# Ledger of designs, part 112: miniprotein binders against q9h3h3

Target 1, 235 residues: q9h3h3
Amino acid sequence: EDGFTAEHLAAEAMAADMDPWLVFDARTTPATELDAWLAKYPPSQVTRYGDPGSPNSEPVGWIAVYGQGYSPNSGDVQGLQAAWEALQTSGRPITPGTLRQLAITHHVLSGKWLMHLAPGFKLDHAWAGIARAVVEGQLQVAKVSPRAKEGGRQVICVYTDDFTDRLGVLEADSAIRAAGIKCLLTYKPDVYTYLGIYRANRWHLCPTLYESRFQLGGSARGSRVLDRANNVELT
Short names: E, the ipSAE of ESMFold2; O, the ipSAE of OpenDDE; V2, 0.75 times the mean of E and O plus 0.25 times the DockQ between their complexes.

## First folded at step 9 (miniprotein)

Design s21
Fold by ESMFold2-Fast, scan of step 9:
Formats: C-alpha cells, structure tokens, sequence
Structure s21 (fold): chain B 235 residues (1-235), chain A 84 residues (1-84)
C-alpha cells in the first residue's frame, strides 16, 4: 500500500503507453468477433513483458477496446507539461483547483473510472463485461493492464470525455454497474496521470475525484457515489 | 510529429534518470533486490528511448540515452556480483 513512489508509477504508466497495445476496435471490427478476441487475450494471462508460455511473446502495454463512436482527444499534453513545470518553479500553491485550470486551459479533459482486481477469473469476467458494454455503445472506451512479472493487482480503466462534466462521469458509473461490475471504483482525471499525481504525492493531493461503491437493492443507480474533494455524497 | 517524438524521448530520459538515482540509493541503503528490480525497469525505459531516438535520427538524444545506459550497466554489474 505504501510501496510505490509517485515517480515510479508515473514512469510505469508512460512506459505502458509507449509499448504496443492489443486493441479490439469496434470502429473497424465486427462485434461478433469480440468473444473470440476476449478468449484469446484474457488479461490475467497476457504478460507485461512477454513470455512464450503466455498469449504474447513480446511486451504489451495495454489491452484496449474502442467503441464505434470513439474519437480520441488527448488535448495539448505537451503544453500542459510545460505549464506544470512553470507552476512548480513559481512557488505558487498546487491545489485541485490549480490542476483543474491547467487541464481546462490545455484541453486535457478526459478521465477514467478505475477498478483494481487480482489476476484470475474475477478480473477476466469484469473485463469481458466492460468490453461488451463498450462494443454495445454503453461506454466509449476502456483498457486493462496486462499481468506484471511480480504479480499483484491489475487495473481496468473506463474513460469519459470530460472529467468536469459530472453528469457524464455519473452516467459512466451507471453503465459500469449495469454491466455487472460490483467492485470499488475510483475516478481519476487524466491530467493527474500525466502530471504524476498518485497516492503519496509530494503535494498531498487526493489522487481521485470520485469513489463509487456497489449498493444492493437500495439505489436506483446501483451504487453510492462520493465526491471525495468536497466530501459530498452524490447518490 | 518529430517534436512529439522528441518530447517523448525527453520524458523517458528524465524518468530513467530519476529512477536510476533511486536504484543507486536503494543499493547504498542495503536493498539490492529492490534496486535490481527498479534498475531492470530503468533499462527498459532507456531501450525505448534509444529506439525512438534512432527513429528520429537525433544524435544528441541518442548519446544522452547511451550515457545513462552506461551508468545503469555499472550499477547492474555491482548488483549481480552482490546477489550471485
């Protein structure tokens, strides 16, 4: 829990983005091929750096599913990074509001719901549910990490276009729950990922904006969502 | 674009340098297994940087990556001797 530094996690995330991805692209591939693709590349068996005994002999950074309407918009990440360096050297306070303003200024608006699961059936089942929801159009895009050499939990990321659009973030949560997902979810804006804001960051910022917990039989949405920054329950 | 590729190389080199320094610190603190694990990752980042620098044709970035690899290989030699 206290193990990884923010710098190490940021570097690992960037390395994963640079390595090849295994992608099911619903914009160009028939939905009928999804089940075979999921069977070929279960995330619990795909290895991060390749292994002749796994589905991949070469490194894989991410396993991803793109929806039919997916249109990537990463914004000006280069400008964001330059502004971040300037902010750090300025001595001005680094707060959630300051980071939000940098993200808006540089159009780095995407964010993601995260779920962390141990390698095995539960991970593969959760990923299959998410992948089907993406291909069916209930979600836009998702990815899952491959299995690390040391083992440990893997992460499923379900993206939304705009982290400042609370309604859109909540609609994605609802769609994840409708796909049968019952584990804890947390929401993180991509600006935090690009800037290396992880747990135990040196600015003492909470690395996530929202938390979602499954709720049986009580909630119309199937979950309770907490705004972590303002400590306000939204559902 | 060439500018985007250059930006990615510079980011890889920056992270490699930060983590290499951390690996050197772990070695000095008496955590050689953790130092070696982190160093293997640093070498992966440097391999990626070299591949991109060669594709870009940028001699300066390639030399910077090669200097960090030499430093990383020096630490790796010490760790392998200690852990054998």
Amino acid sequence: as target 1 above (235 residues)
Amino acid sequence: SPELIRYKIERLLRWAEILLKRAEELFKEGDPEEAKELLEFVLRLLEMAIELAEKLGNEELLKRAEELIERAEELLRKLEELLK
Scores: ipSAE 0.254, ipTM 0.675, lowest interface PAE 3.9, mean pLDDT 86

Design s22 (at its last look DockQ between E and O 0.50; V2 from the best seeds 0.00; counts 0 for: pae E 2.7 > 1.5)
Fold by ESMFold2-Fast, scan of step 9:
Structure s22 (fold): chain B 235 residues (1-235), chain A 84 residues (1-84)
Amino acid sequence: as target 1 above (235 residues)
Amino acid sequence: SPELIRYKIEMMLRWAEILLKRAEELFKEGDPEEAKELLEFVLRLLEMAIELAEKLGNEELLKRAEELIERAEELLRKLEELLK
């Protein structure tokens, strides 16, 4: 991409986080209501800024499902920000290991598996599968972007609470695959999002830690997971 | 909380300025439809920044947001006249 796309994507992400969310919260809503909620708010039809022809007349930033055990913890984002500024001025090299240490120190541990799908039936079907897995307790929390006015792919984010817990990250991948998802997945720790680590960053860091590719009949867990930075297969 | 809100406002203002400059470039390059789409998003970012700055009570951030809105509204008036 050329011409300010990275800044535009970062700004869109922050605006989406701050705009109203459509939430199915399994902590307070019976699981029996999920199918009706999914039918009312299919992500391919919910528009980012509202439209009389869509399910929403007002802006929607995200469509989310919270699991029964969901307990949000963003960590010390303020301390992370201060430490990041100090690191940049210190002359120390900025590496995945240094960022990992900042995240641990400030308890900014959450991360997410990302999948990008075109608007349509396949997106809505994938989201429904993920949402049911969250409500049934196989996943903790997930969200999906609404349809943008400019078009393009939408993203489903499936969160884990600790990106340093490799087993937990891999268990989430398995649960996503068990929900019927077969597309490419990439895993990004939220610390990278907070610090603005995106593709083509000036430190030449890979913006995601892992990738997962569906493998029909090839793996006991149903997918190959690769450490992207080290080019090492984990499964 | 207040420090995190201030950080969010500062980032929104930084991105709004960058994207506003891009919208101005698109207008000059003869892409007024694309310029208007981007500018509408910039105005939305600035509206969000103003609401947060007012809640925070930070007059310096509020003033910076208002200056960017004035610049954005000037470009919007030119684009609407051109696209009518």
Scores: ipSAE 0.567, ipTM 0.860, lowest interface PAE 1.4, mean pLDDT 87
Fold by OpenDDE base, look of step 10:
Structure s22 (fold): chain B 235 residues (1-235), chain A 84 residues (1-84)
Amino acid sequence: as target 1 above (235 residues)
Amino acid sequence: SPELIRYKIEMMLRWAEILLKRAEELFKEGDPEEAKELLEFVLRLLEMAIELAEKLGNEELLKRAEELIERAEELLRKLEELLK
């Protein structure tokens, strides 16, 4: 992934955040309506720009499900950005530890497990499993990208409140696995997104903190979670 | 927050400029179809930037967005003429 691709993907993600979202909010909508909503808006059929024949006629940035316990709190993103600009100007070394401290200081602690799936039944099934887990309170909030014109991979994002809470991150991994997801998962803090730290960034920072691989067979049923920064298995 | 909005606009403008340059390169390389698709995205991104700049009341960012739009639209016109 070259720098151009990373910037294009970042721009698209930002544009998607600004477009309308299709949301199922479990706080206001009965859980019994989830299946009908999933059937109406399968991610593989919802198109990014509202193509003819899609369930949506207008652009959709994301399809999202909010759990009962979901409380949107982004922290002090402004203060974070100001501190980041000051840090860059200072010429001080920037490390994952630096970003962690910035995130903690400004309470920008959200992060997400990411999975990439091709459009189709497997994606829609995975999304349905995740959406159910959110509505049932096993997960707080999740979103999935709509189908692109070229039919590229779609991404499901499952959020956690605190990327510094290792147990919470691992619990979310477990819940995702319990929902039947077996693909590779990567965990990224939102602070990296807010600071424009993508793949091939000038600081050579890895935006992925954790990777989860599902193990088929053996005595340990579950996912193997790797701390990418320390190259240590956590499970 | 106003500062977050400003940051978003600045990032949008930066990416729009990078992608616009890439579209210009694609056009010169003889791939007008890919250039057109990229320009359509650039224009959309710039429209969002304008909306946010207007909301923020930031004339400087608005002017920058408008300048990029003019460049993008000019390239798009050239592409459309070529694709006829």
Scores: ipSAE 0.451, ipTM 0.811, lowest interface PAE 1.0, mean pLDDT 89
Fold by ESMFold2, look of step 10:
Structure s22 (fold): chain B 235 residues (1-235), chain A 84 residues (1-84)
Amino acid sequence: as target 1 above (235 residues)
Amino acid sequence: SPELIRYKIEMMLRWAEILLKRAEELFKEGDPEEAKELLEFVLRLLEMAIELAEKLGNEELLKRAEELIERAEELLRKLEELLK
């Protein structure tokens, strides 16, 4: 099944995207209701398919929080898919540069910082911190996966508007760290997600554009952010 | 938006077809338990695609989804008989 793992992961992600979401929308819901909502839907206890004893009786694909300034713009995703299909049949090499150009051409510029945490208090605490940062306006939108049947690691995604805006991506990293998050963060442009390009893809592309590691660096706190494409530290 | 939903259905169908083809190969290679597990996921994906295509009113996507689900159900019948 090697060679099909990326497609399986992409299909699972798409299925989750299409199932119902549990959403706290700061544009329409007072911030004072956030703590009660977080207590009702801890991501370590919300189950993917609505297991007995969970707070949800039906499938949940994602748990999400939308900030007051969130304005969704997916770009030309249909044109992106058409161009991707044409590229695959053209014989032209598929490289990180060609994917970057497809994303720019079709205005599919969003991306996300990812963190993977085991179910439990650490995950729920991290999610709560991120959710508060979104409602307070330091971050724009975030989501967290529900608990899987097998009980594996869950993912928190923190979105940014433009992966080519390096300063904006770094500001989001800083806001995540200010919320108390110390684990490894990886950054994936949404173009990879829309095209189903995950680790173990057939083109051997690395969908991670940046890595962020929290280090104290002597007496100082901060992130060490590495640009994977150019192998250059940004911070 | 309807355009985003159409895109998602198209991707679901393309990935479902790839995974169905793999399930068919696993069956031929003598790995029926693995084929069945993969096929059950494929059927759930196709069920979602059919529901969305019906709501969108897109008969082309609906026809593609129905052809794939019929093919998947045929393989499931063979696998269930083999695994009795």
Scores: ipSAE 0.334, ipTM 0.746, lowest interface PAE 2.7, mean pLDDT 86
ESMFold2 (binder alone), look of step 10: mean pLDDT 88; pTM 0.850

Design s23
Fold by ESMFold2-Fast, scan of step 9:
Parts: C-alpha cells; sequence; structure tokens
Structure s23 (fold): chain B 235 residues (1-235), chain A 84 residues (1-84)
C-alpha cells in the first residue's frame, strides 16, 4: 500500500475532523450565496495546512455543505467504543455482521458515498454539482477534502442517515448521478470510520459496503450498484 | 463530552507513538525525507493532543504529549542536520 498504514489513515482522518471546516450551512445562509461561496473555495485550491497564495491561510480539515434539513445524529459513539473494546477482548470473530450489530445497537447508522478525484476542474465541477444538490434538498450533507501539499486525489463524501436502509443508500446514489457524476462511488458506514477500519486493517475487512458504477446508455437507472459484503447486485 | 475528548487524546497519543517508531524505521532504512515528513505530521498530532488536554484540564495527558514532542523533536533535529 502506498506507504500508509491503517493507523496513519485513521490519524489523518481524525486530524482533519478536528481542524477547522469551511461550511456553507443552508439552514442559516440563503441559497443565492452558494455560487459565490463555491467560487471562493474551490477544493482544488483550498490547501490542507494553509498557504498565503490559496483561499485559506490557516489549516482546513474539510469543506462542507449542510442541507436545510440537516440534523446531525452520531448515535451513541461512546457506547460503541466500549462495546468495540469488549468485542476485541472477547475473542469473538470481528466480521461485517458483528460490526453491523454494534452499529444498530448503539444507533451509529450514518454512512457516506465516497468519490476520489484528482485536483482540478473535474473535482471542482463535481463538488459544485453535489453542493447544489445538497442546498436544493436532493442530498442531506456533503464534504470534500482540501488539497494535500504533494497533491494526490481528493475525496468527496455524500452522507446518508442509515447505512442499513438500502433504499435510502440507492436514492442518494441516484441523486449523485442526477448531478452529473460518472466516476466510481463506494459506500462506507461511519461505524467503520469511528472504529478505524480503513484499507490494510488488521481484521482484513473490506472498508466499504457498496459500490456504484456509472452505466453508459442505460434506459432506466444511471448506475449499477453492488453489495460488496454479500456479493449481490442491487440494481 | 469529557469521555470522548479523553478517548480522542489517548488515540492520538497511541498513533503518535506508532508513527514515531515508523519514522525511526524509515531513518534506519535510508529514507530520511519520508521520515521527516512523517515526524512533522506526528508533531502536529501532538500539538492537537496538547490543545485537547488543556481544554479537558488533564495534566497527565498534557505531560505525555509534551514528552512525546520532545522525543520527536530530537529525531527531527537529526534528520534536518542530515538533510541540510
Amino acid sequence: as target 1 above (235 residues)
Amino acid sequence: SPELIRYKIEMILRWAEILLKRAEELFKEGDPEEAKELLEFVLRLLEMAIELAEKLGNEELLKRAEELIERAEELLRKLEELLK
């Protein structure tokens, strides 16, 4: 793997979450201000640790857009953490099923569609489309990573309330496709993020549950969605 | 909550120790540039831990973070001298 460990990826994710965010909050800001905000903070130009030549002089962990109806609900993360420690010391197998059970028990149900794009016009255009869909009410909330010092791909995250609700997950995928997005999407439940499950995790779990691929010339749905855990096509 | 903040600090400190060991490994393997970049990230993690520990009022965690910063800075000085 590209020289990163799961621990390094988890540390970077937590650092980004804890650093300041640039937020367009549609609950308190008129939708008419979105285009100016997007022009001021294109993700290909916003730097992770600040640069006098970029839109930001200070560190930025995430650039986010909150929909008008967005109501954050992380569930019982503390209870989840305690149960996770108990599971690890119990000797019981750590599988997608046991993690799903922990998430349901502790109401840690949110998840996100992920898309990775190189810095540039295509990333900025994709983010603008997603941001408009959020402000217009087709999606609930989304965020995009700032540009790293050495470059590399950036990630757009589009959240849903319940990773166990297949229809809701598919509805979000449909809205992303309707916004003009054609790249590969993968879906990750937040329980995996809270527990530090990334690539090269010690339990050898696939870090994503669903995969969406754009379907050219489709007469019905704009994408094909696969349940990676059960190897079942959903569309 | 105080419990969640404490948990985050403890995880940051754990990761900082793991990444410090990785930086030492990279230095020994002859990858000083990558070792330096990793140490700079470790120092940032430790600064975040200090800020959270101060907010929490936990002197034990604050001291642990400061001790790890001193160790990381010692290695960073060696790398900077080598890389000039």
Scores: ipSAE 0.338, ipTM 0.762, lowest interface PAE 2.5, mean pLDDT 86

Design s24
Fold by ESMFold2-Fast, scan of step 9:
Structure s24 (fold): chain B 235 residues (1-235), chain A 84 residues (1-84)
Amino acid sequence: as target 1 above (235 residues)
Amino acid sequence: SPELIRYKIEMFLRWAEILLKRAEELFKEGDPEEAKELLEFVLRLLEMAIELAEKLGNEELLKRAEELIERAEELLRKLEELLK
């Protein structure tokens, strides 16, 4: 079963992206409505495939909050996918460097900080903090997975516009910590998501670029951030 | 774009085939509950592939999706009978 984890995770991600989303869009909705929306759709209670006993009777792929200044730019995903097929057919080595070059060439630069939490009060509290930071302008965009049929941890994704911009990635981490988040965070570029780079992928790549750990009293930022590929502390 | 839609269909079909084969293996290995859970997800992927293939108007992709759903439905019947 472990041998099919990467394909399964990639399939789940694409299916979730194509199912309906519950969105609080601060570009068109007053910030004063956020608290009521969060109370209506706590991620620990929203079900992936719908349930008459939950807030939703129909499938929900993601619960998302868009910031007031949010301007989506996914880049040339079509060109990326064509180049990826050509790369695989060529037999050339698939490395973090070649994926980075593909992403830059096709302007697929967005990425995200990930946190995994069990369903419950702590997840709902963390999501509320992140959503408020997005609406207040400290973060750009975030989403959280609904509760899966099998249970298990849910994921909160906090997006940045350019994974090659280390300062921007670190600023997002700082804003997440300022929102009261203390759990482990990992950073993943969207190019890895589009190309199916998950745990146990066939190219043996680390699925994340950065790791953030909360540290009480050890750092002015409240966290230490590690570049996983180069094994270098950034803070 | 039609090319992006085609790519999504091909990926859904590829993943559905891989995961369906795994569900069949789980059934043979005596893990029918795990097989059924995975199979329900496979059927969801195939529904999405069929919807996209119909919108694209690609008869070949639609037929491939239909063949996989028939195979998936056959396994589902066996699992539902066993798990009664």
Scores: ipSAE 0.370, ipTM 0.784, lowest interface PAE 2.2, mean pLDDT 86

Design s25
Fold by ESMFold2-Fast, scan of step 9:
Structure s25 (fold): chain B 235 residues (1-235), chain A 84 residues (1-84)
Amino acid sequence: as target 1 above (235 residues)
Amino acid sequence: SPELIRYKIEMLLEWAEILLKRAEELFKEGDPEEAKELLEFVLRLLEMAIELAEKLGNEELLKRAEELIERAEELLRKLEELLK
């Protein structure tokens, strides 16, 4: 992602969303089939645009696992975009608070914990742990990017339905840690993705709302979660 | 929804045009391999826009996508000749 403009990152994200996805849907598929599916589609080997030497010959935008309780609600993205254009032309300050207001007004509330890992065994192992947590009901929905470039990091996204619900955000973090994940996690609301808030944005906003750092705690897996916008520790 | 599909087409076309201009700048700056890689991505965005515009039945958006793809393909052909 380094050297890409905000427009390029936004275009890549939309293209990935529009390309076919490889989905394990626990609403319609028995949990007993998950291990075989994970073995067939390890994210370190699935290629973004297809390759006869990979598990896929056709493009894949995302590899996803839907939990039994998954009920998608994208909100009013069109209304959000219209309001965003109006806000920019109004001269009113662009802040985390004004973006939060737009998101709430248009019901664009979903968000995600992000982790970035290099292609390889550790990525595949981390994804398998997350996928099992989704199928077992500890997490609701997760996705992982396919391999797009040699050596480039891939991203695992673990979704929550409401970024303003701090308890729900923390609950997802705890489940991620319980799945064995120890790397840095950052939380990004989907409203930031739709509005093109990435690193080096012109409003100088931090592109993530929360940050989670692993903390050793015996048998109890814990982490320190920081609300970056308000500079408040949640745990 | 048809309205959301129209929005997606408009965003794809807007980004394709911005990135095509960047590819032209890269070519002018002497970075033909990076320009070609970016143009291949631009062509992919335009193919997506065409597919959605055909599904929507919007001839104006389809024509805009076709005009951009022609421009992108012309530059890509020149880059491929240069990088032989």
Scores: ipSAE 0.445, ipTM 0.829, lowest interface PAE 2.0, mean pLDDT 86

Design s26
Fold by ESMFold2-Fast, scan of step 9:
Structure s26 (fold): chain B 235 residues (1-235), chain A 84 residues (1-84)
Amino acid sequence: as target 1 above (235 residues)
Amino acid sequence: SPELIRYKIEMLLLWAEILLKRAEELFKEGDPEEAKELLEFVLRLLEMAIELAEKLGNEELLKRAEELIERAEELLRKLEELLK
């Protein structure tokens, strides 16, 4: 299936985005209702396509929490796609720098920290911590995938507004660590998602920009962050 | 935007065709359960494509989705016969 991995991941992402979402929106819902909502929709029990005995009978693409200050801005995705097609046709090199420039030109700036966890108590606990941080204003927005039919790890995505704002990306990492998360985190700009940059892509690009590892007995920050493209330690 | 909706339909159809071909290969390679799981996902993509194409009013895209559904239903018939 190696030859279909990137296309399969892209198709799954688009399908999930188009299916209904379960949303706790802190812009319109009191923070005091969060604990009841989390108990009603634990991600280890919510099924992707609905199931007897799960909290949902219909498909769910994502379970999401929106912070009080959340203001969605996807940028000019159409302009990005047109420029991407022109770039591929031009024969110019496809590099992280070229993609970064396309993203800036078309204002497609959002990105996300990713963590993958097996279904169960640890996933539900991690999600509750992230959701609390979002509602309390330490993070802006997050979502978690529902449970797939045949096991598999679920993903928690924690978004930042601007992947070029290194300080903002690092602040999000710190907030995730403060929420008690100790697993490996990787950071992916949404421009890579829109252009189909996944593992084993045709351009041999690393599909993530940053990697965060929990620092045992380390600094006050609690993590070691690496710039993967430049192989430079940031913390 | 009609252009964005058209792009989404074209991508759904492209991926559905690629994954349908993979499901057909899995069936021939003797992995019918994996083929069926992938085929169910392909059918979901095609349902989404049809809903968007109907909303857009695009007959060409509807016809392409219908052709892929016929091909998918043929594979589903073979898988159900084999897995019963």
Scores: ipSAE 0.337, ipTM 0.768, lowest interface PAE 3.0, mean pLDDT 86

Design s27 (at its last look DockQ between E and O 0.73; V2 from the best seeds 0.57)
Fold by ESMFold2, look of step 10:
Structure s27 (fold): chain B 235 residues (1-235), chain A 84 residues (1-84)
Amino acid sequence: as target 1 above (235 residues)
Amino acid sequence: SPELIRYKIEMLLRFAEILLKRAEELFKEGDPEEAKELLEFVLRLLEMAIELAEKLGNEELLKRAEELIERAEELLRKLEELLK
């Protein structure tokens, strides 16, 4: 069952990446069109497979907003995957430090803040705030999953370009909080995503590098951010 | 890039085979509605694999995908008969 579940989840993720995306691209679309686009495609109503009555008639893998400065660069993902396989066959220990070094060596430095929300007003409101922050230039790129038939929470991903740049990661957290988001945020470097490393993995790695908790009366933007690898509070 | 496309096809075929075996088990266990829903997803994975394999021009991967499709469609036919 658990092995089937892990393979099923990986297959669904791959299918979503390969299906069409609904994209608002600020590089080619005027910012004044954003509000209409958000009203047409709320993530709680955009269905994964294009159900009758939804705003989309075709499958949608992701809903995304690209900022004016968005420049896609995944780094050397193929080299990363090859080095990962070699590391696994080498017998050397696999630790968070070795994953960090692989990411740096292959320039796979991007990562993302994640938030998980149930379908409904809270999700749609959070997404709208994030999308506006992207178009206004406070964030670079974000995506949100569509509504699945199985139900359950959806995910908003807010990307940063370098997980080792702690100030840049904190600035993204601050922009998220300025959009009015108060829920728990977790940060996952893309290296874990490209290598398929999830919770309960056989190496006992925790793919969450940073954790952000909203707190009243805190610093600007109200976050308490923990570096989980070093047990250091960054805020 | 062509090597990454090949990797994607191989992963799609591996996932499809694993899930197809599970759908066959669900059929034998008397869970035909779950088996059918899973099988429909398997067929979608295989269509993605075929599209990529055709663009890549890889006959070996295309043949693997076609063999899995034949197996999946036979099971789907049996499930549709059972559920009628």
Scores: ipSAE 0.481, ipTM 0.848, lowest interface PAE 1.5, mean pLDDT 87
Fold by ESMFold2-Fast, scan of step 9:
Structure s27 (fold): chain B 235 residues (1-235), chain A 84 residues (1-84)
Amino acid sequence: as target 1 above (235 residues)
Amino acid sequence: SPELIRYKIEMLLRFAEILLKRAEELFKEGDPEEAKELLEFVLRLLEMAIELAEKLGNEELLKRAEELIERAEELLRKLEELLK
């Protein structure tokens, strides 16, 4: 990839967040309507910018499900950005620890488990499982990307309130596994998304904090979780 | 808040400028199809910036977005001629 890949991914993420979302909001919509909504808006068929052959004629940034208890809190993103610019000009090392401290200072604590799947039945089935877990209260909130023009993989994001709360992050992983998900999961704090930390970032940081792999072997656990920054197994 | 809206406009303009420069480089390097795809995205970022600048009532930011659109439209004209 070229040197603009991280900036391009950050710009795409910002544009998607700002475009309209298709939302099933369990705070205002009865759970009995979920199956019809999922059938109307399968992620493999909803297109990023609209298409006559898709369920949408207008751009869609994300397809989301909000749980009954969902209360959004993005923290002080503006203050985070100002502090980030100051950190870059200070000459201080940019490390996972310094980014964690910026996030805590500005209360930008949310994070997400990511799974990347090709468009098709398996993506739609995985999303339906996650959406039901959110509406039933085992997860707080989730979203899935629409189909891009390029036809690449789509991403399901399952959010937790506080990436520094290891138990909460692990509980979300367990709930995802209980929903029948067996693919690789990676966990990314939203502070990394806001600051443009992706695969080809200029600071050479790992873009995710945790990795979860499905475990089938007669154990009580559904997965093995690795702390990527410290290279330590958590489960 | 007005501060958050201003922050979003500044970020959109920053991304648009970086990616527009990349689209110009791709055009020069002989990748006009990739340049056009990136340029279409740049124009979308600039449209978002304009809508927010109008909502905020900030004519300085609106003017900056319009200047980037003029630059983007110049590249678009060159790409359309080359891709005929």
Scores: ipSAE 0.634, ipTM 0.897, lowest interface PAE 1.0, mean pLDDT 87
Fold by OpenDDE base, look of step 10:
Structure s27 (fold): chain B 235 residues (1-235), chain A 84 residues (1-84)
Amino acid sequence: as target 1 above (235 residues)
Amino acid sequence: SPELIRYKIEMLLRFAEILLKRAEELFKEGDPEEAKELLEFVLRLLEMAIELAEKLGNEELLKRAEELIERAEELLRKLEELLK
């Protein structure tokens, strides 16, 4: 993906975050209503701009499920951005370690497992599995992108509270796998998004910290998680 | 926070400007349909920026958004004339 594509995708993500969300909140809504909600708003049919015949008549940025333990904490994003601007002006080398320290200092620690799926039954089924896992307390929060006009791949995001907590990241991977997801997963800290660090960035930083690949065969049941920064398998 | 809103506006405007330039290039390259689609998205970003700028009461950012809208609308008019 060229720099333009990355910027376009970033703009789309930002716009989506600002548009209305379809939310199932397990803190206020009984778990028994989840199936009806999933049936009403299958992500393959919910359209980004509320196309005629879609379940939504208005634009939808994301479809989300909040677990009972979900507490939104974005940290000091403003302080993070100011520090990032100052760092860029300083001309100091920017490394993954630098970003990690910035994130810790400003308490911007959230991250997400990402999976990309084509619109259709497999996507809706995957989403239903994830949504159930969230409502059951195996995961805290997840969201899925609505269908775009061009019918491109949709993304499911499963969040963790702390990208620096390796165990927590791995536990979320395990929960996603337990929900029946077998596709490639990539893990990205939100700090990279807030700082505008996308693919092909000028610092050559990889925004993906971890990759998870599901293995169908062999003695090791489960996913193999690769630390991309260190090129080390964690599982 | 007001500062976060300001940052969002600035990012929206930046993206809008980048994508508007790309739409202009697409138009020059003879792909008016793709240019139109991209331009519609640019206008949406700018509408969001205006809404936030009004909320923040920032006249400078509002003016910048309006200038980009004028440029986008002019391109859209040209595209629509070509697609008729």
Scores: ipSAE 0.543, ipTM 0.860, lowest interface PAE 0.7, mean pLDDT 90
ESMFold2 (binder alone), look of step 10: mean pLDDT 88; pTM 0.864

